# VHH binders against F-box/kelch-repeat protein At4g38940: the designs that were tried, part 50

Target 1, 370 residues: F-box/kelch-repeat protein At4g38940, of Arabidopsis thaliana (Mouse-ear cress) (q9svj9)
Amino acid sequence: MSSPIIIRAPKKQPPEPPCLISLLPEEIVVDIVARVPRCYYPTLSQVSRRFRSLVASPEIYKRRSFFGCTEQCLYIAISKDQTSDIHWFTLCRKPNGQQFSGTTASDHRLVHIPTLPPMPMHGSYVGIGSNIFVMGGFCNWKITSSVSLIDCRTHTAQTLPNMPKAVAFPVTELIDRKIYVIGGSDTLSPMKSPSRIMMVYDTDTEMWQLRARPDWEAGKKWFSSVVIGGKIYMRTYHNSFVCDPNDTSCDRDEVLHSKEWWSACVIDDVLYYYDVRENCLRAYDPKQRAWGVVKGFEGLLPVACKWSKTVSYTGGKLVLFLQKTEKTEIWCAEIAVERREGGEIWGKVEWCNVVLSGNFHIMDCVAVVL
Short names: E, the ipSAE of ESMFold2; O, the ipSAE of OpenDDE; V2, 0.75 times the mean of E and O plus 0.25 times the DockQ between their complexes.

## First folded at step 20 (VHH; framework vhh_7z1x_3)

Design q8 (from k7 with S59K; at its last look DockQ between E and O 0.55; V2 from the best seeds 0.00; counts 0 for: pae E 5.7 > 2, grease 25.2 > 24.2)
Fold by ESMFold2, look of step 20:
Structure q8 (fold): chain B 370 residues (1-370), chain A 124 residues (1-124)
Amino acid sequence: as target 1 above (370 residues)
Amino acid sequence: QVQLVETGGGLVQPGGSLRLSCTASGFTFSDYMMNWVRQAPGKGLEWLSSISGSGRSTKYADSVKGRFTISRDNAKNTLYLQMNSLQPDDTAVYFCARGPDYSDVWYEEYFQHWGQGTQVTVSS
């Protein structure tokens, strides 16, 4: 007695039920979504297959640019539980769940991006447009030359051709569509041997070039850098330098070095960093070659912090990350700065709250435009 | 003053087992990722394994995965490496190394604190 062979079809997903917005012309839906703030796109992706596809499409981001609705978004590279890699988080405003009379609105938080794989730590993280370049660093305690490109519109990553040499802990900056990777460590020796080269990636030609680096303080680790007026401002423990990347020469700046600027950002050609020892935001204006203290927000930020990180926004704002001594909480504040009549710089804290709790360490903060 | 002292090396036959220990002092042991690294004769340094400060996360190089087990006892400030199925190519000086201090990452070189090493020899 023969039995027919039963072939089971793969499970079929049911058709999504229609809704009124699904009946609108595609051009209208695209224009509506393009005007929606980026922080709501994850919620939109949960509504339907149509919206999942739409919020990931290149067209929506072109329409956002056309309407002037692009936004600066923060991506934070975080080491979790002291592993040998980083994970990506984004800064999000939590929607208000309920309101009480006189109650403050939604808090900000750091939200893990689970679709991005773990990546090397102590490398370079550079934002260009809607993308992040992740270059070098440690991968299982091996210094790598790898380059990954994160598309922040889709939260996907792709591998790009390697750097000419492997490095960890470099100074990395973007000037005129070129990425400059300077110094760092190129060995896993117990004694650090700093790299004596500069690698330059031209984003237009997609080619790397090696350039000789002057030996500005052989054997010293470079800790901080910013770009002001096309020049790279860098520091070691002993000195601060102002370097023209096309000239290969550097000038020492003793006034700049008189403050311990270890994580800084630039707004309108002024360098800002938060001094956790003195609990103040300091500003350095290269035109005046002088330090000042930003006024107007004493007592609004947590004190007795062990480290800080800053990242600049457009529009005269910066974001500051802080961790209190002996705590695992990461605080975040958004500060608007303005120069007032008389030349003083004043700051206003737009918001400040705990954004992440647990054994997390911030490796870097990257701003992109979406 | 940070100090790391490896013990437990010696001569073993191929296929044998050995347990290495690393005793730490001069820092809060549980705050740091710890690593095992080795250097075979005439070769460069090879990373073998890492363990998080809490002990909850471990990673292994492909060359030792499945044969070596990293562990730690934070109450005793001690890092361990259990080595099974040893092969002649495992002959090396084995070092423990402290991971970076994330609170002072601006000042710290990531390979500043190493032990003196302990010799492991796998032969006849």
Scores: ipSAE 0.106, ipTM 0.538, lowest interface PAE 5.7, mean pLDDT 80
Fold by OpenDDE, look of step 20:
Structure q8 (fold): chain B 370 residues (1-370), chain A 124 residues (1-124)
Amino acid sequence: as target 1 above (370 residues)
Amino acid sequence: QVQLVETGGGLVQPGGSLRLSCTASGFTFSDYMMNWVRQAPGKGLEWLSSISGSGRSTKYADSVKGRFTISRDNAKNTLYLQMNSLQPDDTAVYFCARGPDYSDVWYEEYFQHWGQGTQVTVSS
């Protein structure tokens, strides 16, 4: 006697309370919502179906652009609990001044994006406009050539044509709407062989080109890079180079290499990275070919950290992620940097707090404009 | 020095079961994802299963899903693979391999950590 599967009738969603805003012309509502910071969109989506639809609509983003209300948003690729894939988070910032009542809860947090599926680790992650390209990487003991495009407006992902070759752990940079994927590992297992190729994706033509990797340092793996003035600054364990991606030659920069720069970012043609050993923000000026220390925020950041990651943000600001050695807390700070007369660079910490707790690892951070 | 030692392999009849073990040393075992992979004669390396550092998350290849179970005992620094319903096609050398380090520094070295393997032969 097969027990009848009681198909529970879909619980009639209670009638949405009459929202006064529904009385407003659609254009006005769009204009209002377009001016609301994105951090409130999740909240708005809970108010009504209309708002939910609006915040997800392409129209709202057009309006935002029209009004100059676009925001730079950070998307963070995170490995959770030493899994074989990354999950996407976004940094939610609370606007200045609304101290929500009594809860010591950090004003800023990393929020998981559940609509985005897990993706390969150690791939290339590049933000262009409102999109993130996810290319290659390692998953389930395999190196993939897969390419996914994330629309950060809708938090959806689509599959694109594969890269010419599967690679993991490459140096990836965006220059003039071209994505350069340099090196990495191209063997399934063990990943012992560095790739000797450079793949270039033209975002306008949506075509890949395969180029021979310039052998600037024979057999060496590149693992750190930034772009300054159309040139790629790259680091290996042994050397740092300044390279034109269209040239086979690179210039060795010993001064640059004199510091162990990693996970660096660029603001106003200056390279920044946080030195966790010395608890200082370092700045390299390519024009002067000199390292300096950013002044003004000593003692304001967590100490005894095992890694740091920096990402450029709008308005001469950088975002700094730190993880303490003994704790499973990820700290985040927003730092405004300013070059003063005489060439000194000063920094101001605007905020610093724990943004994520648990067994998490930040793999990469990507900035998009929404 | 990182060391991984696989044990538990042997000869088994089709439909039989084996339990593999991998003993880890030289690193904080619980901080790393662990994997089982195998290599059959004349074939490439095949991923079978992964388990997170805490043991809370597991993944399986389609080829072994429902038959194999990965587990770990962090207190004993040991990784396990319970293999049921073994078939002749499961004949291979089985390896445990440590997952990558998230520091991205010298990442290739981290993928080089696996044992000597243990032979599993499924035959009538």
Scores: ipSAE 0.284, ipTM 0.679, lowest interface PAE 2.2, mean pLDDT 86
ESMFold2 (binder alone), look of step 20: mean pLDDT 83; pTM 0.846

## First folded at step 21 (VHH)

Design r1 (from g1 with Y102F; framework vhh_7z1x_3; at its last look DockQ between E and O 0.64; V2 from the best seeds 0.00; counts 0 for: pae E 4.5 > 2)
Fold by OpenDDE, look of step 21:
Structure r1 (fold): chain B 370 residues (1-370), chain A 124 residues (1-124)
Amino acid sequence: as target 1 above (370 residues)
Amino acid sequence: QVQLVETGGGLVQPGGSLRLSCTASGFTFSDYMMNWVRQAPGKGLEWLSSISGSGRSTSYADSVKGRFTISRDNAKNTLYLQMNSLQPDDTAVYFCARGPDFSDFWYEEYFQHWGQGTQVTVSS
């Protein structure tokens, strides 16, 4: 008499107490969530499917805009373990007030975005609104003309029509809703001949234009660029230039070139870059044609760094990434800069801490508005 | 000073196999991507394979995919290329090349360091 295996019906776990939030009208929930800092959205997404859907919805971002709760967010292209691809990270900032006393964990960190696939390295990365354009670069030792558009609201990517030419290592800038992809290499072996082509993408018409610039220095790689007052400031190893993208000529600026400016950013028409050798933040004023040093934050930043990367927010804040020579730590600092009476520029470090540890390299940083 | 020394080349018959080695010194080997490239007579430099610093990631050119295997021993500061099913078209000088230091963006060339190379000849 084989005793019937009483398959005990899985004890119905008591219904999770209805989330009180579920009792609120949808409109109210949207209004509440729209006012929550975006850094908490990942956490909210784990609470319920409803919240997950809401934080990914276009509606929440419209509502954020309506309430003036938009945030500038940084997206960082990072090479892992010296691979040929970049991975996307975002800077997660915790609001100053909630020092949760107990966790020694740094308040700010770079968070990997796993929903975004690896993308070509040494391409063009440009932020417009809530989107990032990823153009060109190389993957698996092939230079590509591919274009991807990342929606930073959903962390999804879509393929767009290709650039007219495959290019890696270009100088890329955004001016008046036009993306300028300047120079670069169309061959990996030898990477000695820079392209003299400028590709222009009009974001309104969604069309590419090709412009040849034969007056550029032959065989010279571009290392850095910024936009000030509608002009592109560019650096080679030998020279720095100020170029009007609509003009065929560029002006050489020897004063600008007197410093090894790299990975620079612009705030209020002033160029900033961090000099890792001298451990100082340098500022170039194009109007005065002079270099200066930003005062007020000496000794507050890590020393013995091998590289720096700067990016500016809209509103006058500078974000600085640093990597120490002997350590695999990437440091990040936010610095508020202000020009004082007399022309001196002062900086205040708002925070500085390790944001990422490991064999990582920051390749680029893009600011978007969400 | 960065040094790379390639060994293991030689004469092999079609369909044969060779294993190339590259010994590295003068830098922290595990911190860098390593590459194999080759140059055939009268031809340009051809990339063949790459391996990440940790050895966890590998990539191959279509021309050698399925036939060549890249590996590394970080404890020995040595890069390897196992070459199987060799063909006459594989005749070339093979070079070990260190990946770029991404902290130094001032270099004009992607590969700054490579060895003297080792000759591989595939002939019946």
Scores: ipSAE 0.072, ipTM 0.556, lowest interface PAE 3.5, mean pLDDT 86
Fold by ESMFold2, look of step 21:
Structure r1 (fold): chain B 370 residues (1-370), chain A 124 residues (1-124)
Amino acid sequence: as target 1 above (370 residues)
Amino acid sequence: QVQLVETGGGLVQPGGSLRLSCTASGFTFSDYMMNWVRQAPGKGLEWLSSISGSGRSTSYADSVKGRFTISRDNAKNTLYLQMNSLQPDDTAVYFCARGPDFSDFWYEEYFQHWGQGTQVTVSS
């Protein structure tokens, strides 16, 4: 309905019509909203104050879990213009309803979360349930032992008790509800001052323990890690190791080290990383102790990229971030992987497009469940 | 080849001011965070200030906040430090340092590129 135009005065707004869903019993409204994909919750919060309150309530997230409507959401720690802080972004995934020549146009992008404060870089970022633990790192040359907990339902942060020691550049993994923070340095030169300690946070007792660890390649920086089968797979420049965090033993894996894996993820006990030099997605199966190349990507991904990041995603999928060498664009691809007859792993690119433009650098990617 | 050259140091009385300059070459200056760091006689390195590649974000150590101002001119490939209310404890060699390329997978040290330094002496 058109409103009259009054020159030199603000246009009067028509009354907002009653929201028809508000005529339903509260229990029914809650159950309807709980089944809506989370990407629509910002839209719902603009419909009314009632909906704004509902989408932020703990009740909605309990109902989503009850109905099996939870979703994995990706949170990305990003430095802009090479600042000394990171800022949090989320991957906003919005399926389009229209087909275009057998494809669905996507409006996927990285969206800054302005309610979260800047946080230290090169720390540990671990997703547990709907929360992100942000531990250690540095800002303005100050290495910290601070711990922040991000509630991804509300996009708020709170401080928690400190780690026993300040560290930056550690490897960090979650195993059986314990967070293991291994190595790192109390200086900005981790190649020169590596820590020989391991800090373990027990999410059940909410307490830190300081543990000794063996001298795994003393004096070397740890570059990458993943968890497979309750063991930590990790590498330095010189070697790759398979370590049991509850046992001091640590075995070399020369086949794993034959590739320069970095920023890898794990799907069904297979390690994946993207090789930007050879423009291929590589897979390491520890049961076979063998590397392979994932097939199915001919001409589907950008080439001449300077870095990549991978993160596992639900349904046998991974998400791959790439930045081209001569552009300021960050590309993102969602890739479904499957093992076919004969043991080969094939991938299907579900979508691939630019998700952020500008002088941005991805420090880490964290998955949470909402 | 990355090169950073500091100028503008000298002798100044307590309470005085100096403006340091750092001229950069061998890289795309506007793509990098730049930093000022100092080393007093017989002491370790002290970070003072950082400025983003675009110049839109700055940060300062508590020891210099309110007295020092970092700025950059990307057209001239030059970093500046305006130093006011100088005291004898500010006596040091002042260095400019480029931040790392965060997309460099194999970097060994966070700040690998430094200038030669310029001496600032605050004395009666």
Scores: ipSAE 0.220, ipTM 0.616, lowest interface PAE 4.5, mean pLDDT 81
ESMFold2 (binder alone), look of step 21: mean pLDDT 82; pTM 0.833

Design r2 (from g1 with S30R; framework vhh_7z1x_3; at its last look DockQ between E and O 0.42; V2 from the best seeds 0.00; counts 0 for: pae E 3.4 > 2)
Fold by OpenDDE, look of step 21:
Structure r2 (fold): chain B 370 residues (1-370), chain A 124 residues (1-124)
Amino acid sequence: as target 1 above (370 residues)
Amino acid sequence: QVQLVETGGGLVQPGGSLRLSCTASGFTFRDYMMNWVRQAPGKGLEWLSSISGSGRSTSYADSVKGRFTISRDNAKNTLYLQMNSLQPDDTAVYFCARGPDYSDFWYEEYFQHWGQGTQVTVSS
């Protein structure tokens, strides 16, 4: 007499009380969500399928734009354990809400984006609007000409047509909707000469152009670059140059080169970089052809750092990443810079805290608008 | 201070095998990519192979692919290069080189840290 296995019908979990927000018209929900800071979107996506769909929709971003609720977001290319690829992170900033008195720890952190696959390291990374172009670099120990486009709204990537040439370690800049990929290496061999090619991608025509690298031969490897007034400022180990991308000649700037500027950014036509040796934020004014030190933030930033990375927001804010020499901590600070009467530049640190811990290296940082 | 010490070189006949070792100190070994490079007399530095910090990823130059195998023991802070089917053209000083740290990217040379090297001679 085989005892009937009473398959206990799974206890119907009581229907979760309908989220009251689900009773609202969709248009109202969209309007509400559009006004919510993007840093909360991951949380919203966990609340309901509806919210998940909404925060991933193009509609919400249109609505955000309409309401003037767009945000500048940072996407950080990070190497882990010195692999041949990068992973993408985003800076999640806690809105200046009420510092609840008790938790001193700034909740700003770098958050991994798992939906984005590993991508080539030492490539070109350029933000345009809500998108990031990922071009070239090396992946799986091979130099590539691959181009990917990341949609930062959905955190998805698509493949685009390849660059004309595979290249890693280029100088890359965006000018007037054209991406300039300058120099780099077509091999992982350290003894081979750098590329003498400039590749230009026109974002309007979606076409690549090849140009000969002008008399930039004086600099074998480019280490840093910024754009000011339509000109590219570039640094090699030996020299700094100011170049018009449409011109065959570059001007050497000895004053600019007098400081070891790297990973610099530009705010209001002034070049900024953080000098980790001197623990100061330096500013170069191309009009005056002079270096200065940004005042007002002494003692507020971590010391004994081995590298720095700067990126600028639209609106006069600088984001600074620092890594300590002895610790595998990456610090981040937001600094508001202001030029005062007399030409002095002052900085105010809005916040500074550890944003990532571990064997991580920031390879690049890209700003997008979402 | 970063120290790298290569061992295992010597004289071998064509078709023979050698295993090179590189002992690392002065840094967290597992956190860095490691590389083997060589320099033959009168020739420039040649990259041969790389291995990621975790050891999960490896790469080889075409000249040594299928013959050489790079590996590492992170517990022993040791990098290895198994060399099989050696040829006279493989005669060189072999160096282990540490991958660049972030700060090293600002130098003209990709490798800033390497050992004294070990001589490999392939001769009948």
Scores: ipSAE 0.132, ipTM 0.585, lowest interface PAE 3.3, mean pLDDT 86
Fold by ESMFold2, look of step 21:
Structure r2 (fold): chain B 370 residues (1-370), chain A 124 residues (1-124)
Amino acid sequence: as target 1 above (370 residues)
Amino acid sequence: QVQLVETGGGLVQPGGSLRLSCTASGFTFRDYMMNWVRQAPGKGLEWLSSISGSGRSTSYADSVKGRFTISRDNAKNTLYLQMNSLQPDDTAVYFCARGPDYSDFWYEEYFQHWGQGTQVTVSS
């Protein structure tokens, strides 16, 4: 009676304990991530493959909309070092004093988006939902009819069919789900050879139409526009106009033109622009047909600026970019505006910071919803 | 007043090389993109190359990519174009041109400041 040798297999080591987040039901993790501000999503994507997948998923953005956690996010087209192209940045606004992932992060800055390629400058940049249309302009000093679509959820770009005509420096506005691309230039001489064409893109049918542009001021560049009440408020050097884009009739507005408005935005049917010469935020109310100065700013904004841009923002607010003459700094301020008794418009500066330093120039700003 | 002066042109054989220079004054050179543009006999203006203010970013027209190299020396306020493998089609007057001030919303022309040009002739 001899017993065979019993060979014991090596015992497997016990599994490492799972990460605490892996113990949560998937629907809870999705709902947590949907409530996180969008500016933290790049950081979340670095934590794990699970978070990287979640922040890129369509489900997260659907849940953000369902919970009312969507945000208006600003995307800024910037020429760096005076190159002949645009690079995309986003405005990162972190809550003051709020701690996320055990760190203190309250800095407001413009952050480069390296996954987006350089794109043509002096074209049209239009935000629709979570996407940006980039149309026309010029690339390597050639005027283009190209169209790119940026998906701001993933920071990827794709090429779409071209516009019917190549133009640079057009006036562009979105009205009733249609993109109106008006005027511009077929050449690198934008003041001498403006296009006499209006192109209209219907976002429902996804088709372009060519229309003749009414000749309000022959051979002149259009410098600025806004939309109020379905009408385009536009200016050239010599005149300002109020136009219905589906009609050949335009009215001059001499009161509007009495100020050299540019880079303007609209909040509650009031046009705002920052006058860098007089260092004031001006407001034009078409219902009163009058200009005023927004009150409440003394000593709160930088002075001696050479350039400004105003951008509408959610909640009765605007974002103001300013570039100082003496420094290579771009300042940004968030300003809440309200009309008070007596009809005066008052502003409150929510914050004002340097957001970018160096030889950078803001070419355009686009708002999307994420 | 802005002044741009090109030098270095001349007659060369096909396949030869030339280096063009452009000396700038009257503005802060390092703050501006600089460009080379040419005009062949009987033709319009052709953009060739651009270089950013710092010199860190360059771009080239397809017709010259791989053969021409743009550079700048911001300490000397000088722009350069190294032209290799020259062909008869490269015969033209070559101009340096200052790019626009992108902070100036009201500019009329992209290339408002030009030199007088330097002749390059490529012939056997």
Scores: ipSAE 0.332, ipTM 0.691, lowest interface PAE 3.4, mean pLDDT 82
ESMFold2 (binder alone), look of step 21: mean pLDDT 82; pTM 0.840

